# VHH binders against p49116, part 260

Target 1, 238 residues: p49116
Amino acid sequence: EGPLLSDTHVTFKLTMPSPMPEYLNVHYICESASRLLFLSMHWARSIPAFQALGQDCNTSLVRACWNELFTLGLAQCAQVMSLSTILAAIVNHLQNSIQEDKLSGDRIKQVMEHIWKLQEFCNSMAKLDIDGYEYAYLKAIVLFSPDHPGLTSTSQIEKFQEKAQMELQDYVQKTYSEDTYRLARILVRLPALRLMSSNITEELFFTGLIGNVSIDSIIPYILKMETAEYNGQITGAS
Key: E = the ipSAE of ESMFold2; O = the ipSAE of OpenDDE; V2 = 0.75 times the mean of E and O plus 0.25 times the DockQ between their complexes.

## First folded at step 18 (VHH)

Design mo2 (framework vhh_7n9e_1; at its last look DockQ between E and O 0.82; V2 from the best seeds 0.00; counts 0 for: pae E 3.1 > 2)
Fold by OpenDDE, look of step 18:
Structure mo2 (fold): chain B 238 residues (1-238), chain A 119 residues (1-119)
Amino acid sequence: as target 1 above (238 residues)
Amino acid sequence: DVQLVESGGGLVQAGGSLRLSCAASGFTFDDYGMYWGRQAPGKGREWVSGISWSSGYTAYASSVKGRFTISRDNAKNTLYLQMNNLKPEDTALYYCATHTPGAYPEDYWGQGTQVTVSS
C-alpha cells in the first residue's frame, strides 16, 4: 500500500484577504478564519483514505476534530495570518465588550484563558519549528482519531491514524536521526488541542460571519462545496 | 521531479575546512526538513546532520558535532554544510537528502560530492 498522504497534502497555503486593513475588524478576522477552516476541511477531503470512509463518517470525523484541525492550521499559518495581530485585535474587541458589561467575569476569564492557550500552543509549535510535512501528518493523526463518540468504522480510522503515525515517525527518524525524542516532543503537543473549547474558538473567530449558526451545522455544507467556491459561500449563508 | 545537486567537495588536509552546497528543486523546499549524509569507502550510509524547515532546529551526529554546521537558504532552495577541523575519518561521499510522502518509504538524495581528507 502507498503512503497515507501525497506530496500535494504537504502543501498548505492559506491566502489571506487583501488588502489587510489598518484596523482588523471582526469581518476581516472572521473571513481569515473562514478561509483557514475551509482550507483545512478541503485538505481533509482531498485525502483518499478520508474519502474511503464515506460521507457520513467523514462528516462525523470533521465535526469531532474541526477545532483541532483549525488550531493546527493557526499554528502552521501563524506568520501568513499575522496571528499575533489577529489575537491582539480579538482581545481589543473583547475589552470593548467588557466595558459594555456584556460578559460575566467568569466568561471573561474563560475566554482570556482560551486565547492564552491558543497563543501558547502556537508558540510551542513555532519553537519546535514544525515543517509542512510534520504538520500534514499531525493533522492526519488528529483527523483519523477513533476515540470520538458516535463514530463508525473506528477500526479503519485507527488503521489510518497508525499509518500516519508510522510515516511521521519514519520522516522524523530519517531527518533528525540523532534526536531520538523529536517525535515524542511533537506528539506530546497534541493533547493540548483537546483542551481547547470549540465553542470559544467559534465565538472568537466566526461569530461575525455565521452569527448564530454553528460550525457543526455548516460542516456538511463545506465538505460538499467545490474548492474554488468556498470563500464566498459562507457569508451568504449567514 | 525532485532533484538534489551537491557541490563543494574536494581534497583537503586534516584540520582544513570545506563548505558543501546542495541545490534543491522539484518540491516545496521550505515545507521539509533536510539532512546531510555520507558514505565512506566500504561503509554504509551514515546520517551526518539535519535541519528543520526554518533552521530553528538542527541536529548533528556525535562524530561531527562541534565541527560541522548545517544551514539553509530557503529563498535560494539551497542547503549548506560547513565542515571545519576535518579529519581523515570524514572522507566520504557527502549527499543531501529529504523525504516526501510520494517517495515513502525511500528518500531523495543527490549524486553526492566527494570529500577527501588527507593526513
Scores: ipSAE 0.847, ipTM 0.936, lowest interface PAE 0.5, mean pLDDT 92
Fold by ESMFold2, look of step 18:
Structure mo2 (fold): chain B 238 residues (1-238), chain A 119 residues (1-119)
Amino acid sequence: as target 1 above (238 residues)
Amino acid sequence: DVQLVESGGGLVQAGGSLRLSCAASGFTFDDYGMYWGRQAPGKGREWVSGISWSSGYTAYASSVKGRFTISRDNAKNTLYLQMNNLKPEDTALYYCATHTPGAYPEDYWGQGTQVTVSS
């Protein structure tokens, strides 16, 4: 059978809001994160294998894995987003909130651990110099995960995941033929994505989004959007 | 669609150097790793060297390590192979390649550039 993805699924270009403010604020961070989220959802929706699973299965998969896809997107786009600067601004805000006694000790610990895990993940991916092909197939492996609770069609989802793994393996073996361990080094990073909390991701990146609506609740509507509306959200066009 | 055009081959005496170039088009060059392969007469294709999209990672076959250097210029969509201390066993058709998703077959490579190393 033919490949799981086409060349159009490898391209992943994030456009940042303009102009960049002198001091980062919640509006800029939320706009930037929203563009990445919509870019990630458009990517997933465009995959023929994903379309073949049907609308209910699609919604269930994306609800289960949107945070993992978003986190891979952060790593892929970290330089374009100036992610290290964004995270530093968030940490400074948290330090001020601690001094003002506005956050619980347990929540602060959870949030700081999440930021540290995110920074470490992005650094490890940068050290491996992961390319667009590798990111596309890592996202596919994450998207077509059959082990999330409540999924139907798990046999077909597993087949798509295996195909993504095989195609990634083929690419790595052809491009870096004598580096026996590159594939293993890449794949061993994926379990860290399951440790990322969607609720904390929402707090860090989406606090200024409409009424603090959870990302989980809007996923069905994002997946049903017409292509023209998607392009407006991804590019920031009106 | 995908086009890869090699140049820089030729006849060189053992111990000499050559620099190969590969002009790429028809795909987003900086989304992919690239590699060089070679094919000697009567033999199968052999992988020579690979490079990641940003040049932050490179790999070499044991037979060329220390003598060949792969590089790329993403602004010019060009892949390079600097070949030093050439040996007669390096004689081959050298091709640049990329593996992209798409229709069967999936590998893309150019027609190659001949490198001949005389004793």
Scores: ipSAE 0.387, ipTM 0.779, lowest interface PAE 3.1, mean pLDDT 85
ESMFold2 (binder alone), look of step 18: mean pLDDT 83; pTM 0.834

Design mo3 (framework vhh_7n9e_1; at its last fold request DockQ between E and O 0.96; V2 from the best seeds 0.85)
Fold by OpenDDE, fold request of step 23:
Structure mo3 (fold): chain B 238 residues (1-238), chain A 119 residues (1-119)
Amino acid sequence: as target 1 above (238 residues)
Amino acid sequence: DVQLVESGGGLVQAGGSLRLSCAASGFTFDDYGMYWGRQAPGKGREWVSGISWSSGYTAYASSVKGRFTISRDNAKNTLYLQMNNLKPEDTALYYCATHTPGHYPEDYWGQGTQVTVSS
């Protein structure tokens, strides 16, 4: 009956590993990405509407959209993360693989294109100067997407998505009343998220995960993880 | 508690200038866009200008475009409205406003500051 999100869902603060190394190694990149991933998923699970869908549906939704949520998180936290620097470092690390002839020409092209798309997306979002409220509801829109295959409770998911869209629309209309295109300019960025490969994202940011565990496989565990445990990991990681 | 406190209003002659301020508290200021509205005597609330969280985007009502400038200082949690070339029709109670999910569908706004432009 109330709003889809609360004030606590607008705040999205990523804590980076400390200290930042002079050279961004794979570990730092992976740790940073992991923190963002955990933050994003815990953000999602804190939404009452999300909780109402049940564990199975929740897991399915997150599996379907984690890359989009993560990407939106990258865009939102681009400055704090020094995303451009991270991406440059990733490219440099990839060059080592290229020199070792470990990647095909086609794969190199795909990966580089993905990095380009990611950077362009984040730049476009920065250009639009998307705020925390807008990001929160954009995340909600992508989270509650009923068009992913294999989902249950699609009608309920659709209702939540519509609610997110309406509340976002209301916010934009009130804040920028005579700019009738602001909402459209924001929403037309969402298709770019669907063009990004989850596999490539995982390869770029999470290759150093302990045990070579896939994001897909750890999602249920992340969703069940206590916030205190997550915070403990953040404080314990350097 | 979300609080918005407007100041800087007053009496000014046509063609004059005023700078309004809005002190914000009780929420994460830089997570939200902000906007100015006004209410003239006998009229409803009117949107005046909006600004994004980092000032990268601004919008203005047609009636004030080119004369008013919205800005913000996130370090000070303050919203500003520079009003130049004021006209009698700009006379109104000016208020700053924001929107948080917890208060949906209502906006937060302050008590306002009175701007009176004499001919």
Scores: ipSAE 0.932, ipTM 0.978, lowest interface PAE 0.4, mean pLDDT 93
Fold by ESMFold2, fold request of step 23:
Structure mo3 (fold): chain B 238 residues (1-238), chain A 119 residues (1-119)
Amino acid sequence: as target 1 above (238 residues)
Amino acid sequence: DVQLVESGGGLVQAGGSLRLSCAASGFTFDDYGMYWGRQAPGKGREWVSGISWSSGYTAYASSVKGRFTISRDNAKNTLYLQMNNLKPEDTALYYCATHTPGHYPEDYWGQGTQVTVSS
């Protein structure tokens, strides 16, 4: 039938909390990240192919890939979020924690390595000047990944992923017809997403929102929310 | 709906220059890459040049590389093609285009602007 995504899936506009604080704080970072998470979940939920897989499969897919979608969202919205400033503030905070002996050295190394990987991923995406069409289809490729453990309907998921890959290929070929390497350069960035820890993402961006409850555990509730409530979470109204 | 309107074509002598413009509306211009294509009389469409959403990436057909420069102004929703050292084989109808999911598998394109290079 028609394309996997629609024009509305290409548009991905994050609205930041107002007003901007004079100094970055946990509440601002957590609200900004929450808006991105809900924008990403709304994006995924609205795809007809995703809806066709059924509620149990939807939950399993999002649990498996929410961190990858979130990380793509961070890269896509890095400028509007001032992500580099947020990460620098986190690094300074971690360095002060070492000085005051608040965290173990092994955990700090782990978190710093994750921050470096995230910075490098975002920088590589910026260097490629990835656009809204390309991001939408990269998100679809990671969403419809059939190789996550515990999934059902993996044959259908694989077919949707192949469709996303073909439609991305068509776009790149039409827009940049004689650029032999652009598609390959874009696609080789995706494996880095599997190296991102959802646990550390929660620690960096969601500590102020979720105490001891993981995002993984609330996915079924997020997917069942009314559209008006999604819009409130995306814009900060509730 | 999506509208792409080209302008700036005309008759020039070999070695001359032209600057083409493409006014875009009906879609979020800076979500997409844009490209120029051309169609010579009696021939199929030929891709000429593409540009990414923020101009950080550009690509050119081998036949025009070094002579043509693609650019865009997202504040004006306008795509440009600066064409220098024009040759008779550059004679064609030049059109701007973009690809969106809503029009898949086809692209949006304008009516085009004619460029004719004499001599």
Scores: ipSAE 0.691, ipTM 0.894, lowest interface PAE 1.3, mean pLDDT 88
ESMFold2, look of step 18: ipSAE 0.667; ipTM 0.889
ESMFold2 (binder alone), look of step 18: mean pLDDT 82; pTM 0.832
OpenDDE, look of step 18: ipSAE 0.771; ipTM 0.908
ESMFold2, fold request of step 23: ipSAE 0.513, 0.613; ipTM 0.817, 0.865
ESMFold2 (binder alone), fold request of step 23: mean pLDDT 83, 82, 82; pTM 0.833, 0.828, 0.831
OpenDDE, fold request of step 23: ipSAE 0.931, 0.932; ipTM 0.978, 0.978

Design mo4 (framework vhh_7n9e_1; at its last fold request DockQ between E and O 0.95; V2 from the best seeds 0.88)
Fold by OpenDDE, fold request of step 23:
Structure mo4 (fold): chain B 238 residues (1-238), chain A 119 residues (1-119)
Amino acid sequence: as target 1 above (238 residues)
Amino acid sequence: DVQLVESGGGLVQAGGSLRLSCAASGFTFDDYGMYWGRQAPGKGREWVSGISWSSGYTAYASSVKGRFTISRDNAKNTLYLQMNNLKPEDTALYYCATHTPASYPEDYWGQGTQVTVSS
């Protein structure tokens, strides 16, 4: 009947930890990433269609796509986050582990490739100059993906995804009417998200915060927490 | 409330130039792409040009490509259309527009500014 999203879902404002340290330490990186993660999940839970699916289905959806949502968030907030600087810092921190022979050559390669993929994805999105509306609906398309294993209500999820796709298409077609390929150029970026390992993302951005706890295991708690709670959360070093 | 107010139109001779402005308010301007449209007498609405949120991408109708330039100033919440080498067939009411979830399935657009090109 109405649109899948509202104007409030287009706004996606990340507040970075303050003050920014001169040296980007693991704590700062983890805190920044956590804020983005929480923002992304709270964004999802604020969608009426998402709420309509029920708690179990909601949790399953977020578990399935949190890495993709997080990555889209990185792309969208790349400037505010100084993402390139964060990634460089991550690499520098990894150098210590490398020098100490804590990682195998194959693992190092995997991690570095993942960082490269993240950077390339974000760069590609920046080149397309994706706006807040487009990001919102791309996130919706990713969120309401019916092709994840173990999901219930897949028919309803598919309908929501189709609605998101149609509304995005309508937006792009109206804004850029004679560019018939704009939508395709945007959507063709989504497969890159599925190539990224959630495990590696978790290791790079969240190791200093969650310790031995997985993102998967804390998703239900994040979805239930108050929006303001994560702003005052202290990142624990592990 | 979303407000779009166009200005800068007028009467100009063929080959002349005009610069249109659109003052936007009531929404987060830099979260959205913007576009210009026009409506000539007795004709339907026609898309003219679109611009992405940070001006990293622009698109033009084939009829105005090479003559018109769309731009924006996000600090001023203003959209612009520089029109050069104007032709009589460019005569129309020009309007700026955007689309938000709240406007679905329609767009927001202003009252427009009249551009008349004499031969």
Scores: ipSAE 0.935, ipTM 0.979, lowest interface PAE 0.4, mean pLDDT 93
Fold by ESMFold2, fold request of step 23:
Structure mo4 (fold): chain B 238 residues (1-238), chain A 119 residues (1-119)
Amino acid sequence: as target 1 above (238 residues)
Amino acid sequence: DVQLVESGGGLVQAGGSLRLSCAASGFTFDDYGMYWGRQAPGKGREWVSGISWSSGYTAYASSVKGRFTISRDNAKNTLYLQMNNLKPEDTALYYCATHTPASYPEDYWGQGTQVTVSS
């Protein structure tokens, strides 16, 4: 049997909107985040193992883990995105929301703590110098999580996750044979992803999402999009 | 399609230095970590050193740590191994390698470059 992923799944190149404005604004942040989201969904949809699980299972898996995949994407693309600059701009926009009485003091603290956790996660991944192979397999481990409530085919999902873990282990052990701790150091970063709130991620990066129209609700439609539509959303073309 | 071509081997006196190069092509070099291995006469293959995609992480076999330095130049798709204070037991065929999904179940390997360290 062949590998869980292909070389094309290791390549993960985010193209930022051009030109970068002198002062970052909500449009730039939302466009950048949307490109990353669609790149991440295209990545997941393109995996043969994912396709084999069927449409209902695909939707359930992505609904459960899209925020974790998005967060891994933020970490992987943090330098290309100038993520620290984007987060600073988001903090400024949050302060404007206080002036307009949109947010309570408790919500502001909650959102700021989420920003701090996100920054810490991205910094820890950069310090480990995680490469494209390692990120691809971390994303696969997150995607094929059998632990989420309500999933069917959990036995098959678990088999795919174990395959991703074995292939990541093989890579790390071959590349860094005498450093027996690298795999463990990489894997212990994953639990932090479960601390990331999808609702807060939507508020930070996808401002203007109203009521019950949320990323969770549009995932079935994103997964069914034609390849040309994906490429348009990833590059910002319509 | 994928090529890994080592160079820089030769005959060196004990205590001397040598620098190996590995030219890579046919895959996206900066998506992957790379490593050097060696095979001495009459012995099995031995991992020597690995380096992450942006050089932020390196690892060395205990037998070479402090004497060998791995590095890479992603603009030139080239991997390097600087070998200092060479010993006769460093005599081996040195090869560079990487693993991609497409190489499964094995790794991509170069043909190697011979390093011989005389007493």
Scores: ipSAE 0.775, ipTM 0.923, lowest interface PAE 1.0, mean pLDDT 88
ESMFold2, look of step 18: ipSAE 0.745; ipTM 0.911
ESMFold2 (binder alone), look of step 18: mean pLDDT 83; pTM 0.831
OpenDDE, look of step 18: ipSAE 0.922; ipTM 0.973
ESMFold2, look of step 22: ipSAE 0.000; ipTM 0.163
ESMFold2 (binder alone), look of step 22: mean pLDDT 83; pTM 0.832
OpenDDE, look of step 22: ipSAE 0.845; ipTM 0.936
ESMFold2, fold request of step 23: ipSAE 0.767, 0.750; ipTM 0.922, 0.914
ESMFold2 (binder alone), fold request of step 23: mean pLDDT 83, 83, 83; pTM 0.830, 0.830, 0.836
OpenDDE, fold request of step 23: ipSAE 0.935, 0.934; ipTM 0.979, 0.979

Design mo5 (framework vhh_7n9e_1; at its last look DockQ between E and O 0.01; V2 from the best seeds 0.00; counts 0 for: pae E 17.0 > 2, placed apart)
Fold by OpenDDE, look of step 18:
Structure mo5 (fold): chain B 238 residues (1-238), chain A 119 residues (1-119)
Amino acid sequence: as target 1 above (238 residues)
Amino acid sequence: DVQLVESGGGLVQAGGSLRLSCAASGFTFDDYGMYWGRQAPGKGREWVSGISWSSGYTAYASSVKGRFTISRDNAKNTLYLQMNNLKPEDTALYYCATHVPGSYPEDYWGQGTQVTVSS
């Protein structure tokens, strides 16, 4: 029995829209986010274990964990995306909305806290200097989470998650043999992902493209979409 | 095909220095942490040092800590090991290694470069 992931699954290269504008408008942010979302979904699709679960289970899994996968992707692609600049732009846009009195005080607080949580998470991952292998298996652990409500084939999902954990453990122990607690330091970051609101993530990164359409509703479409079709179909549907 | 080629070994007197290099190919170098190991005569393989993909994290065996420095150049797909204040106990075949999915659980390593430290 082979490993859960291969070298092709370790590679996670995001291509940003070009050129980067001087002013990061909502469209640029949404497009960048959409590309990352697609890359994450496509990554999941490319995993044989994921394919083995069937379309319905796959859709349910991605619906349950897309925000976590997306956030891990943000952390992993933070430099390529210029995430700090994107987040600053988002804050600026939020500030404009505040000035226009479009948001309640409570909502403003929620959104700002979410941004801070996101930034803190990404910074924490950067400090750990997580590599592509580790990210790939962290994403796999997140993807194959059996504890989401409404899932089928939970036993198989759990097996895949265990396999991911074991392979990650082996990698970390071999690569960083003297650091006995690196694995723990890495895994302990995962709970932070579930503290983040998917709704707020949608609002911050995707509102400009999908409007009132939820990521949840488009996930089945994305999972069926070919890579070559994504940019044309998703952008055109806005 | 994953390839790792070590170089820079040789004979050195105790207290001397060597710099090892490892040329990597056949995989996405900057997606993986890398590590150095060594095998002394009559002994098993021993982990020496590891480095994360962007060099933001490094780790060392207690026996070499403070004397050895691991580094990498991702643009050149090359891993380095600066060895200072070498001791006879450091005599070994040094190899660079990584774990690339596809051959789990086995690691990839090169043929190694011989380091001999005379007293």
Scores: ipSAE 0.520, ipTM 0.818, lowest interface PAE 1.1, mean pLDDT 91
Fold by ESMFold2, look of step 18:
Structure mo5 (fold): chain B 238 residues (1-238), chain A 119 residues (1-119)
Amino acid sequence: as target 1 above (238 residues)
Amino acid sequence: DVQLVESGGGLVQAGGSLRLSCAASGFTFDDYGMYWGRQAPGKGREWVSGISWSSGYTAYASSVKGRFTISRDNAKNTLYLQMNNLKPEDTALYYCATHVPGSYPEDYWGQGTQVTVSS
């Protein structure tokens, strides 16, 4: 049995594509986002509790929460990704799409509001100075959410989520002992993740590689993909 | 309201073929990816195959890769699954699915169409 996460699950190192282009473009943004998505899904895959749920349950669970994991990853890696610069490039692209009449006014409003919510979320996490252990447990809490429709094994998923919550509580109380409300302040940020639209995330970050395909459709492939295979497909070598 | 109606199931001998259809309405079909799932008697749901809105990308579960082909006709708002070389283990209720446009990740699933593969 043991703890839900080990120290190997705390490390979350995103490596940006090379070379860095002079101007951020759709290809660079999509490659960067794809690396974060792969890292997030393989992080989930590496958790023994996740493995114990079985392949069908794993696929369903990641389909339900991939956007939340991805958004937590964006917040955790915002500085190394230069996320504010990426979002500015996306806004410029959206302005060009208005000029070319490719998006409706209602869609532009939805997308801009999504970008504002994402920026606000990432800023709030930065203000709280969330550490790597806290991020790992927060990702586990959103991964093992039993409330998503259509899931099987929800009793076991709930037990894993409760374990993640308890381990986060123990960590925060030990590490931030003089801040009795740190756990509550961290946890009140999580509901904002459910307001993030997966199809808008796909449009913002994944249009260049996947076209308009839903990330849900490729999740089984990503979960089965070995790291060497992923690197070969992304880089065209090794 | 979003509606997904599957058809084309039936009884088939092992090694045979079937073509499933999914008629979609209540959303802009052309804007979203679609996928098939299945549920065998007494077993959990299994993702089977997915396809992008443009048909440019497809994906398959390893258990069906090489035997099943997903396709779509955006002019007719219809998703298809061509199932070849069917095996008794393919016996299941087959559902088509999509995300609700603009909503947090809630999938719509149709009522399903039964596929029964005899030995």
Scores: ipSAE 0.000, ipTM 0.132, lowest interface PAE 17.0, mean pLDDT 80
ESMFold2 (binder alone), look of step 18: mean pLDDT 87; pTM 0.868

